# VHH binders against Putative polysaccharide deacetylase (cda1): the designs that were tried, part 35

Target 1, 320 residues: Putative polysaccharide deacetylase (cda1), of Schizosaccharomyces pombe (o13842)
Amino acid sequence: MYETRDLTGNAGKPVDTNPWPNNSKIAVSFVVNYEEGGERSLLYEDEGFETFLTEAGLMPFPNRPVRERSIESCFEYGSRCGFWRILNLFKKHKVPFTCWAIGQAVEKNPVVVGAMEEAGCEVGSHSHRWINYEGVPPETEYEHIKKSVQAIQKASPSNSAPRSWYTGRASLNTRKLVCQVYKDLGLPQPFDSDEYNDDYPYWVADPLASKPGAEDDKGLLIVPYTLEVNDMKYAVAPGFCNSDDFYTYARDAFDVLYEEGLEGAPKMMTIGLHCRLTGRPGRFRGLQKLMEHITSKEGVWVATREQIAQAWSAKHPYKA
Key: E = the ipSAE of ESMFold2; O = the ipSAE of ESMFold2 at other seeds; V2 = 0.75 times the mean of E and O plus 0.25 times the DockQ between their complexes.

## First folded at step 22 (VHH; framework vhh_7pa5_2)

Design l4 (from j6 with T107K; at its last look DockQ between E and O 0.78; V2 from the best seeds 0.00; counts 0 for: pae O 2.2 > 2)
Fold by ESMFold2 at other seeds, look of step 22:
Structure l4 (fold): chain B 320 residues (1-320), chain A 127 residues (1-127)
Amino acid sequence: as target 1 above (320 residues)
Amino acid sequence: QVQLVESGGGMVQPGGSLRLSCAASGFTFSDYAMSWVRRAPGKGPEWVSYISSGGGWTRYADSVKGRFTISRDNAKNTLYLQMNSLKPEDTALYYCARSDFTKYRSKSDFTYHFDYWGQGTQVTVSS
């Protein structure tokens, strides 16, 4: 796997059949990353504290083997306040999101899974820890993938295992390991979002098949994610200075894709959110404005990634 | 209370086959990765094979690839090693071993580490 790159995709051609319900001109996936409690900390026997996607900016001596309570405190805002503020906005507008939930974060605050299910949101998996899995042994990563699925299922009032998957900082083994864990647990193969490279879902060969195109190749559906229309840009460069920067960028991305849909090429769009970032009141205003803009338009389908995957697969099934 | 009890050893001629079993008790078997480890006369322990907690991810030492197959039945709390095409150099005391790999973060620090294993079952390959 990854021996070649697909630089072509559809070569700019729109799909010939609109897969979105009600002849929608765009499918919009809001994603809420729930990571708080899974990040690096000496409390969890990690070698240092977390420095990625925080409020603290550049820290002097950032790889010191100490606890940095200011960093941990910023993450705690996400789980204590930011998650709930964001969830309440989606409940008010009666539209769902998909959550990338870190298994350890769920174990430490399981009530969030039931709250999301009650609101009609999808709870997907973000693996077990919020760490860089590149360089992690496959033996360890297998067990993390399995623990995350089990943690989410255990916390789920409906006993639901996650159907959608995103690792983020993945290894070259991640995709195959995820599929293997789901097979071992007797679960249907998940929809994989560890790609950033298209405005449509698309199929790849099943990583567990004997070879691509074989009779045992049932395919794997990719539902791309984004690092671009993403509130992480409040914390990385080049980034957003204020909530209007986030709002106008995301609005403009939405408007471009919406207009392409009106012209016969209806696509999907993803908007990535983090509880500790957009959940802060000053940043939250940008999300409020974006929600008002998107929900005011006709022909917009705000959906979970599972819903998008199912709608796509119904019109564009895998052909091994 | 963790207990691992190996069985199925014996004497076989070169080219023969044996199936080792390991009965596990005192812990939730399906939560743990498992390995077979062997100790030849006068030698230190040699890792033979690994299987993930769910059963679908396996690894083998180069000396046994293609000849040995590790498997597990989580409903029966049992680990297996099917050994085919046995050679005299496979003669050893074979141990069932348990690991927890969830704490490793780097390949540079990774090793097949075992927190429990049993007393072993003897495999002797000679004519």
Scores: ipSAE 0.688, ipTM 0.887, lowest interface PAE 1.7, mean pLDDT 93
Fold by ESMFold2, look of step 22:
Structure l4 (fold): chain B 320 residues (1-320), chain A 127 residues (1-127)
Amino acid sequence: as target 1 above (320 residues)
Amino acid sequence: QVQLVESGGGMVQPGGSLRLSCAASGFTFSDYAMSWVRRAPGKGPEWVSYISSGGGWTRYADSVKGRFTISRDNAKNTLYLQMNSLKPEDTALYYCARSDFTKYRSKSDFTYHFDYWGQGTQVTVSS
């Protein structure tokens, strides 16, 4: 796997069949990352405290084998306040999001899964811990993937296993391990979002096939994600200074893709959110403005990643 | 409480085959990765093979690769080792061993480690 790169994609040509329902001009996927309780801490026998996507940003915080309660407290704001503030906004506008839930975070606060299901949102998996999986042994990563699926399914009032997958800080083994775990559990392959490289879903060869294009190759659907229309930019440089920066950037990205859809090339867009970041009141205003902008437009389909994957697959099935 | 009971050992000629079984009880078998480990006369323990908790990810020691196949049946709480093309060097006491890899501790010093072992089943390859 990954022996070559696909630098071509569609070579600038839009697909010729609009897969979005009601002739929509854009499919919009909001993603809420639920990570609180999965981050590094000595409480969980990790080597130190969490330093990524925190309120400390890039301040020098040399990692040491100690707990940093201020950082843990900021994560707790996400689970205690930010998640609910964001969920209530989506309920008010009657549109769904996809959550990427960390399995351990779900184990420590399972009520969020039922709350999201009741609101019509999709709960996908973000693996079991919120750590960098590059260099994690495949034996360990396999068990983390499986444990996250089981944790989410156990917390689910409908007993639903996640259909959407995003690891983020993945290993070169991650995609194959995820597919293998789902096969071992008797579950349909998930839709994979560990790519950032297109405004359309697209097919790749099934990682479990004997070789690409073989009779046993059933394909794997990629539903790309984003690191740029993403509130993580509040916590990395160069990034967003205030909620107007987030709103303006996300609005402009939406307007470009919406206009391309009006011109006959309807695409998808993802907006990435974190409970502890956009859930802060000062940042939340940017999300409120963006939601008002997007929901005021005709021909906009705000959907879960599973819904987008299903609509795409119905019009563009995998072939060889 | 945890019990691992190996069976299926015996005497066999070089080139022959045996299938080992390990019956597990006292824990949720499908939650744990499993391994086979062997101890030859005058030698220390040697890891032979590993299988993930769901059954789909496996590893083998170089000395047995291509000849041995590990498998599991989670509905029957049983681990298996199919041993083909047996050699005199395969003569050993074979143990079923359990691991829990879900707690991430170190990426740089990963080794197979086991928290429970069976009593072993003897495999003897001799003409």
Scores: ipSAE 0.701, ipTM 0.889, lowest interface PAE 1.5, mean pLDDT 92
ESMFold2 (binder alone), look of step 22: mean pLDDT 81; pTM 0.821
ESMFold2, look of step 23: ipSAE 0.672; ipTM 0.884
ESMFold2 (binder alone), look of step 23: mean pLDDT 82; pTM 0.830
ESMFold2 at other seeds, look of step 23: ipSAE 0.579; ipTM 0.843

Design l5 (from r2 with G106S; at its last look DockQ between E and O 0.95; V2 from the best seeds 0.00; counts 0 for: pae O 2.7 > 2)
Fold by ESMFold2, look of step 22:
Parts: C-alpha cells; sequence; structure tokens
Structure l5 (fold): chain B 320 residues (1-320), chain A 127 residues (1-127)
C-alpha cells in the first residue's frame, strides 16, 4: 500500500448521483476530537510532556523529561468544561457530531460516551493514545487499535463499537492494522478518515484482500477529514488569531461548497474541533456563529460520518 | 497467577512435523500477544514467532519462515505452533511467552519483550 499516489481522483467531475438525503446540497460533518487523558505525560510513562496543539504555541521552553502541569491543566479544561459546552450547543441545535475519542481518554472519563450517544452523536475511534504512530512498531499499534475499540465499546451504554476511524498521526501500517483488528474482533470494517484529499467519500481496495480486484476484495470506504477547516489552527502559526478568523474561514468554505451544490455538485464538508481549543469561551463564539449560519440555510444535511458513509455507499457501491 | 504450559514436543526425523500447544490460564488470554521462543542446547534464547492478541497479525524469524505456522484459539486459551519440514537445527526447548505490547517508548529500538514464560517442551530432530 502507498507505493503510488492517486493524484487524479474524479478529475474535477462531479459524481453522477446525489447521495445526500432530501436532495441536500451539502453534507456537513462536525467532528469533535476527545483527546484529554491520552496525551503524552511522564504519568503515562512517556518521555516528556505534551507540546502539540497547546496554549503554549511553539513551546516557550525546551521539552524535558518532567510533567508540565500547566499544559496538563489546559487539557483538563477540555474534558471538564469544553466538551460539555460544545455538546450542549449541538443539543440546542438538534444536530449531531462525530467524536473521535482516544481510548485512554475514554478509560479515564467514560461518562462522555454515554452523554454523546444520548445526544444522537457518533463515537468513533482516535486510536488508544494521542501520539505520533509513525515509528511505533506494528505489534504495538495493533494492540492500541484493539484496546481503543474495546475501551469505547465498554464505556458505551449500547455496547456499540466505533464505526468510524481516524488516527491522525498515522503510520504506513495503520490502515491495514485497523482493518485487521476489526476483522479479528468480528466487526464490520470501519469507515476510514485518515485522508485529507477530497470533498467526496471514495473507495479503495480492501487492504486485507489477496490482491486488488480479487473475489475477497470488499473495498474500504474513505471519508476524508480536514486539517484546514479545523480549530487546530488556533494553536499553529500562521493560524487563527480570534474566533472571527475561524468563523470567517469555515463560513467561506461552507459557502463555496454549498454554492457548488446548488449548481449541481453536492459535496461533503468536515469541520474539526477540539474540546480544549474551541471549548474556551472566546473561541466558542466562532462555533456559535458558524452553527447559526449553517442551520439557517435550506438543503443542508448535518450528519455523522457513519450516516454520510451509509448514504454514499447506497448510491455508489464498491465495484472491485 | 499467570500459567503457560507447553506440550506436543518429542523426537522426530528430519523432514517431519510436530504441533506444539500452550495452555494459558490466570489472565485474559485474548488481551495479550503471544510468542514462541526456543533455546537450543548450550545457546541463548531465539525468538521464533509472534501472533497478535486477536490472531490476525503474525511474524516469523527468518530461520523458520515458510515451515512454521503460529496460531491461537482464544476460546480455548491455547497457542499453537505447527512445525513442518523440521531440521536438526530446530532441536531446542520451545517456550510459550506472553508480551504486553500496549506500552511504547518513542525513542527505543523495538524488541520482543516477554513478561511470562512456560517451562518449555522439548523438540528433538534426529535420525
Amino acid sequence: as target 1 above (320 residues)
Amino acid sequence: QVQLVESGGGMVQPGGSLRLSCAASGFTFSDYAMSWVRRAPGKGPEWVSYISSGGGWTRYADSVKGRFTISRDNAKNTLYLQMNSLKPEDTALYYCARSDFTKYRSTSSFSYHFDYWGQGTQVTVSS
């Protein structure tokens, strides 16, 4: 896998059949990353403290083999306050999100899974730890993938295993390992979001098939994600300075795709959120404005990634 | 307490086959990756094969690839090693070993680290 790149996709052609229900002009996936408790810490036998997507920006001091309680405290805001503030907004507007939950974060605060299910949201998996899996041995990554599925299922009042998958900082082995774990657990293959390269879902060959196109090739559906319509840009440079920057960018991305849908090319859009970032009141205002904008438009389908995957697959089934 | 009990060893002619078993108890077998390790007379331990906790991801030492097959039955808490085309150099005490691969160290060279071992079962390949 990954020996070649697909630089062509649909070559700019819209798909022939609108898969979105009610002739919707856009499918919108809000994603809430629940990472708090999965980040690096000496408490978890890591080599240092977490430095990625923190309030410290570009790390104001060298990383050291110590705990950094101020950073840990900022993550705790995400789990203690930010998650709930975001969840309540989605309940108010009666639209769902998909969560990518870190397995260890769920183990340390399992109540969030039930709260999301009660609100009609999807709980997907973000693997077990919030680390860079590039360079992690495949033996370890396999067990992390499995442990995350089991942790989420154990915390689930409905005993539901995650149907959607996003590792983020993935290895070259991740996609095949995820499929292998799901097969070993007797679960249907998940919908894979470890791509950033299209405004449509699309099929790839089943990584577990004997070869692409063989009788055993059942396909794997890719539901692309985003690193640009994403509140992580509050924590990178150059990025969002204030909540109007986030709102304006996300609104403009929505408007472009919505207009393309009105003109006959209805697509999907993802908006990535982090509990500790957009959950802060000053940043949260941007999400509030975006929600009002999106929900004021006709022909908008705000859906979970599982719902998007199912709607797509029904109209565009895999052909090996 | 963790117990690993190997069986199925014996004497066999070159080119022959044996199937080793390892009965596991005292822990949730399906949560752990497992390995076979062997120790030839007068030599140190040699990792032979690995299988993931769910059974679908396997590895083999170069010396046994194509001849040995690792498998597991999580419902029976049993690990297996099917050994075909046996050679005199396969003569060794074979151990069933458990690892916890959920921890990682980002700057470390990977190695198969085992926290529990059985007492072993002897395999002897001679004419």
Scores: ipSAE 0.620, ipTM 0.862, lowest interface PAE 2.0, mean pLDDT 93
Fold by ESMFold2 at other seeds, look of step 22:
Structure l5 (fold): chain B 320 residues (1-320), chain A 127 residues (1-127)
Amino acid sequence: as target 1 above (320 residues)
Amino acid sequence: QVQLVESGGGMVQPGGSLRLSCAASGFTFSDYAMSWVRRAPGKGPEWVSYISSGGGWTRYADSVKGRFTISRDNAKNTLYLQMNSLKPEDTALYYCARSDFTKYRSTSSFSYHFDYWGQGTQVTVSS
C-alpha cells in the first residue's frame, strides 16, 4: 500500500456509471469532527497540552508539561455549544452529516451519539484519542482502535458500531490495524477515509489479504476526505480570515464539481467541520450561507459517508 | 481476584511439540493483551510472545519466531502457546502475563509492563 504511490488513479477518465441516486449531479458529505475531550492534556497523562487547531493556532505556544486552561476552555466550547449549534442547523435543513467521533470524547460526553442518531446522522470513528499516531506502537494503536469502536457502540442507543473510519494523523500501520480490529470483533470491514486524493470513492486491495488480487482479497473501499474544504483553515496559515472566505471557497469548490456533474461526470465533495471552530457564531455564518446555497440546487444529494459508500459499491463492485 | 493458571508443560525430546494453556479469571479477559514470558535455569525473565486483546495482532521474540504460535480463545478465557521444533535452550518455566496497552507516553521507549503473572509451568527439552 504505502510501498509505492498511486499517481495515476483513473487517469482523468470519468467513471462510466452514475452511482448517485435520483440521477444526482453531486454527492455532498458534510463531516463534523467531534474531538473535544480526546486532545492532549496532563489530565490524560500526556506530555503536554494541545496546540493544534486551537484559537491560538497561528501564535506558537511553547509546549510544556502543564495544563493550559484557555486552550482546554476553547475545546469545551465545541462540546458545550458548537456541536449543538451545528447539529441544529442540519436538523433545520433536514440533511445529515457524518461525525468522526473520538472514542475518549464520546466516553466523556456520550449523549452526543444519541443526539446525532436521532437526527439521522452517521457516527463514525476518529480513533480513541486525538493525537498523532505516527510513532505510537502498533500494540497500543490496535487497542485504541478497538476501544473507540466499543465506546461509540456503547454510547449508541441503537448499539451501532461505526461503519466509517478516519484517523487523520495516522501511522503507516493504521489501515491494516483498523481492518484487523474489525475482523477480530466480527464486524463488517469499515469504509476508510484516510486519503485526500480524489473526488470519488475507489477500491484498494484488502490490507488483510495474503497479497493483492489473491482469492482472500475482498477489497477496501476508500471514501476520500479533505484538508482544504475544511474549517481547519480558520486556524492555520494561509487560511480563512472570516466566514466569507470559508463560504466562497467552499461554494466555488461545490460549483465546479456540480458543473462537472451536469456535464456527465458526477462526483463527490467533502466539507470538514470542527465543533470548536465553525461552531463559533462569527464562523457559523459561513456554514449557514453554504448550506443555503447547496440545498437550493436541484440534483444535489447530501448524504452520510456510509450512504455514499453503499451507493458507490452497488454500481462499482470490487474486482480482485 | 485476578488469577492466571498455566498448564501443559512437561518433558519433551528435541524436535517435539507442546501446547501450553493459561486459564484466566477475575477480570474481563478480552479487554487485555496477553504475553508469554519464560525463565530459563539461572537466567532472568525473557519475553517470548504477545497477542492483542482481540487476538489478531501478534509478536514473537526472534529466538522462537517460526516455531511458536500464540493464540487465545476469548469465549473460554484461555491463552495458548503452541511450541513446535523444541530445542534444549527452550527449557524454562513459562509464565502467562497480562498487560494494559491503552496508555502511551510519547517520550518513553515502548516496553511491556506486566501487572499480573501466573505461577508458571515447567517445560524441559532433553534428550
Scores: ipSAE 0.507, ipTM 0.817, lowest interface PAE 2.7, mean pLDDT 91
ESMFold2 (binder alone), look of step 22: mean pLDDT 80; pTM 0.804

Design l6 (from j6 with S106P; at its last look DockQ between E and O 0.68; V2 from the best seeds 0.00; counts 0 for: pae O 6.2 > 2)
Fold by ESMFold2, look of step 22:
Structure l6 (fold): chain B 320 residues (1-320), chain A 127 residues (1-127)
Amino acid sequence: as target 1 above (320 residues)
Amino acid sequence: QVQLVESGGGMVQPGGSLRLSCAASGFTFSDYAMSWVRRAPGKGPEWVSYISSGGGWTRYADSVKGRFTISRDNAKNTLYLQMNSLKPEDTALYYCARSDFTKYRPTSDFTYHFDYWGQGTQVTVSS
């Protein structure tokens, strides 16, 4: 796996059949990352406090193996306030999002799963902890993957297991381990979003097949994600200074893809959000503006990643 | 009360085969990874094989690769070890071990993950 790279994709050719319903010119996937309670902390026997995608780019004290309550408090804002503020906006506009839910975060606040399901949103998995899985043994990663699926399913009023998967800071074993866990649980293979490399979903060989193209190769659908139309840029450099930076960048990305759709090449777009970042009122204004812009346009399909995967698969089935 | 009961050991000639079983009770078997460990006469414990809680991920010690196959039946709460092409150096007391890999530990010694062991079943390979 990953022995070669596909640098070609569609070679710039639009697909010959519009996969999106109602002849839509663009499919838009909003993603809400629910990570609060899964991050590093001495409470969870980690080696230190969380430093990634936090408000404190410069800390007034040395980073060391202690608890940092200011950072923990910022994460708590995400689960206590930011998640709900974002959810209410999507309910107001009557459009869904997909959630990447961390299993441990769900265990510590399971009510969010039911709230998302009631609103018509998809709850996918972000694995069990919010950590870097490179260097974690495959034996441990297997059990984390399984634990996250079980946690989300247990919290689900419909007893639904996640159909969409994103790890982010993945190992080279992650994709195969995810597929193996789903097979072992008797669940349909998930849609994989651990790629950033296309404006279309696309098929790859099934990681569990004996070899690519073999009779047992059922394929794996990739639904690409984004690190650039993503509010993580409020917390990394060079990034967004204010909500207009986020709005303007995301609007311009939407407008480019929408215009390409009007010209006969309808694509998909992902917008990544974090409860503790965009959930802050000053940043939230940027999301409000973006939502108003997107929902004012004709021929826009705002959908979950499962819906996008299903629409794509119906028009472009896997052929080994 | 967690119990692990091994069976299927015995005397066999070199080149022969045996199938070990481990009956598990007192816990949700499908939630735990499982391993086989052996202790040869006058030696310390040696990890033999590992299987994930769902059954789909396995690992083997180099000394047994290609000869031993670990499996599990979660509906019957039973762990198995199929041992083929047995050698005199395989003579040992074989233990079934329960493991919890959900917490990361920076070690390749699988025994740091074991919390319960069975009483063992004796395998003897001699002419």
Scores: ipSAE 0.608, ipTM 0.857, lowest interface PAE 2.0, mean pLDDT 92
Fold by ESMFold2 at other seeds, look of step 22:
Structure l6 (fold): chain B 320 residues (1-320), chain A 127 residues (1-127)
Amino acid sequence: as target 1 above (320 residues)
Amino acid sequence: QVQLVESGGGMVQPGGSLRLSCAASGFTFSDYAMSWVRRAPGKGPEWVSYISSGGGWTRYADSVKGRFTISRDNAKNTLYLQMNSLKPEDTALYYCARSDFTKYRPTSDFTYHFDYWGQGTQVTVSS
């Protein structure tokens, strides 16, 4: 896998059949990352404290072998306050999101899974820890993937396993390992979001097949994610200074794709959110404005990634 | 109490085959990755093979690739090692060992942790 790159995609051609229900002009996936409790800490026998996507901005170059309680406290805001503020907004507007849930974060605060299910939201997996998996041995990554699925399923009042997958800081082995874990657990293959390269879902060869195109190749559906329409830009450079920066950028991305849909090319859009970032009141205003903008438009389908995957697959089945 | 009991060892000629078994009890077998480890006469332990807790992911030491096959039956709580094309250098006491890969340490020098071991079963390859 990854020996070649697909630089062509659809070559700029719109799909010939609109897969979105009610002839919708755009499918919108809001994603809420629930990471709080999965980040690096000496409390969890890690080598140092978390330095990525924090309120403190850039941290000193070397990790220190200490706990950084202020950073831990900022993550706790996400789980204690930010998550609930965001969930309540989606309930008010009667639209769902998909959650990327870190398995260890779920183990330490399982009530969030039931709350999301009750609100009609999808709980997907973000693997077990919030770390860079590139250097993690494949054996360890396999067991992390399995642990995350089991943690989410255990916390689920409906005993539901996650159907959508996103690792983020993935290894070259991640995609195959995820599929192998799901097969070993007797679960259907998940929908994979560890790509950033299209405004449509698309199929790739089943990583567990003997060869691409073989009789055992049942395909794997990719549902692309985003690093640009994403509130992580509050915490990286160049980024968003205030909530109007986030709102304006996300609105403009929505408007472009919506207009393309009106002109006969209905696509999907993802908006990435983090509980500890957009959950802060000052940043939350940007999400409120965006929600009002999107929900005021006709022909907009706000859906979970599982719903998008199913609608796509029904109209565009895999052909090996 | 956790218990791992190996069986199936014996004496074979070079080129022969053996199938080792390891019966597990006292823990939820399907929650743990398992390994085979061997100790040749006068030498320290050598990792031979690994299988994931679900059974779908395996690894082998270079010295045994293509000749040995690890497998498990989670319903029977049993680990297996099929050893083909045996060589004199495969002569060793073979242990099954329980692995735990659920914890991650970014700067750890160790990728395998074995917390329980069996008594071992002897494999001797000689004419």
Scores: ipSAE 0.200, ipTM 0.659, lowest interface PAE 6.2, mean pLDDT 91
ESMFold2 (binder alone), look of step 22: mean pLDDT 82; pTM 0.832

## First folded at step 23 (VHH; framework vhh_7pa5_2)

Design o1 (from m6 with T58E T107K; at its last look DockQ between E and O 0.80; V2 from the best seeds 0.00; counts 0 for: pae O 2.3 > 2)
Fold by ESMFold2 at other seeds, look of step 23:
Structure o1 (fold): chain B 320 residues (1-320), chain A 127 residues (1-127)
Amino acid sequence: as target 1 above (320 residues)
Amino acid sequence: QVQLVESGGGMVQPGGSLRLSCAASGFTFSDYAMSWVRRAPGKGPEWVSYISSGGGWERYADSVKGRFTISRDNAKNTLYLQMNSLKPEDTALYYCARSDLTKYRGKSSFSYHFDYWGQGTQVTVSS
């Protein structure tokens, strides 16, 4: 897998048919990562404590055999406070987000799934643990993928399985394993967001087909994600120092894509959020400003990733 | 009470075929990855094949690849091993084994770890 790269895409050409409803000039996907309770800890028999996207900055020797209670406490803020603060903002503005939910985090706090569904948000899967899957054997990754789908479905009042998928720190086997698990469970293939490389959804060959282009190739829709219009930059360098840094960067990205849409090239944009990061009051101000900016514009469609995927594929179906 | 009961063993000529079955009870079969493990005379256990809990991901030892096919029927709580082109070196006691592979400890690899085993079924390949 991944021996071939597509460096061409659309070669800079906008797609011919606008798939966005009401002739919208941009489709905006807010994403809320719900990771709290899935991170590394000796409590979960991991080799060390979590050091990625924390408040602690540089952490020496991350595989020390200790618990770092301060890090765990910062994650708990995300689940106890930050998630709810963010959810309430989206309810106020009457627009949805997509959640990347970690299966273990859902098991430890299942009420968040019902709260998101009631608010009209989509609950997608972020796999079972919040770890780097590159070093995880494929056999274990299969079972993690399956367990995350089942955990989210079990917590769902509507008994809904996730339709959107993002692993993040994926292995070279992840995409095929995800599709195989969904097939084994009798579910339609998810929309895959483990790419960062375009302002449009796009089709790739079905990883389970006998070969690309064969009669059994049903395609796989990619709905790209982002690591740059993403509040993770509060926790990495060089990154955001204050909420205005986040706001102005995200605003400028939105304005560029919105202007391109006004000129006949309507695209999609993703904004990535983490409960424990933007959920902090000082950072939250940046999200408030961004929400006011985006929702004040005409011709903006704020939608879930499932909604974006469905609108796109209705106008741009896969041809094997 | 986890119970795994193998059947379908017997004597067969080289080049012949056998189909092993393993009936599972006392647990939710569809939640667990399963393996076949064999034990030849005078040797320790040798892993033969693995299948994921959903049935769609499988692996084989090099010594049996292309000749053996693992499968499962989760509705019937049964694991299977179709053994074709049998050789004298396939002679062994064949066990059905269960693993819980969802636990991750931050290691980059692992051996198949089996928490329950059946009593085995004998396969003998001789002329």
Scores: ipSAE 0.571, ipTM 0.844, lowest interface PAE 2.3, mean pLDDT 92
Fold by ESMFold2, look of step 23:
Structure o1 (fold): chain B 320 residues (1-320), chain A 127 residues (1-127)
Amino acid sequence: as target 1 above (320 residues)
Amino acid sequence: QVQLVESGGGMVQPGGSLRLSCAASGFTFSDYAMSWVRRAPGKGPEWVSYISSGGGWERYADSVKGRFTISRDNAKNTLYLQMNSLKPEDTALYYCARSDLTKYRGKSSFSYHFDYWGQGTQVTVSS
């Protein structure tokens, strides 16, 4: 499936002038990454401690086969405090988010799934561990994918399996493996967010079909994600130094897409959040400001990724 | 405790077919990837085939591709190996083996890390 690249997309042409409910001019997807407990640690038989998206900053100390309790403690802040602070903000504004939940993190703190469901949020899957899957054998990745779906479903008071999928640090096998696991479990294909390349959802061929365009090709809906309107920029370069940097960048991205919607090209926008990063009080101010900005505008639809996928596909069904 | 019991072995002529079964008990069968491994007289173990815990991902040794088919029925806790076009070289004691493949330790060579084995069932291909 990756033999070629699609560098064209829609060639700048608007896809639909009314893609969203209530004639909304933008669909906004907030994403909360719930990763705490899935990161690298000697407790989990990993070779070292976690060094990505931590408070240790740019150019961390050499990774060694030891536990770094300070790094583990910073992740624990995300699950103990940051997640709840963020959830309460969304409840206050009565808008939902989609969570990318790491299966192992859910196993270690399952109450977060019920809390999100009660708040009207979607719980999607972020695979089982928070690691780079590029080098993981497909046999192991299959079992991780399946275990994450089962962990989330088991923790769900409604027994819901995740309908949205994001691996992040994926392999070239990931998309096909995800679809295969869902098929093996008797579940509908998930909405796949392992792309960063458009402001619209779009269809690709079903990875499990005999060939693209065949009778068995039911398509796979892509709902793109973002690495730039994302609080990971607090922890990578070039990035955000303070909460106003995050707020200003996200506000400006929102304003551009909102204005395009007013001019007849309504699109979607994603904002990526991490419990241990934006959940810190100093950074949280930026999210508060952004939420007030977004919710003060007419014609804004803050929705889960499942809601966005369903609205889009109802108007743009797959045509093999 | 964990039990894996193979059956269905026997004697068959070259070109014949045989179907092996492995009954699993004492654990949640659908949580584990399964393999068939064989040991010919005077030789060490040779991995034959693998199937994912959900059944949809399979691998085969080059020596058996196109001739053998692995399958599982998670409702019956049973692993199968359909063996067609059998050759004298397929003569071996065949074991079913369990793996927990959720562990991954970086760039080390991939390993099934079989943690439980059955008693084996003998397959003999001769005139």
Scores: ipSAE 0.681, ipTM 0.884, lowest interface PAE 1.7, mean pLDDT 93
ESMFold2 (binder alone), look of step 23: mean pLDDT 81; pTM 0.822

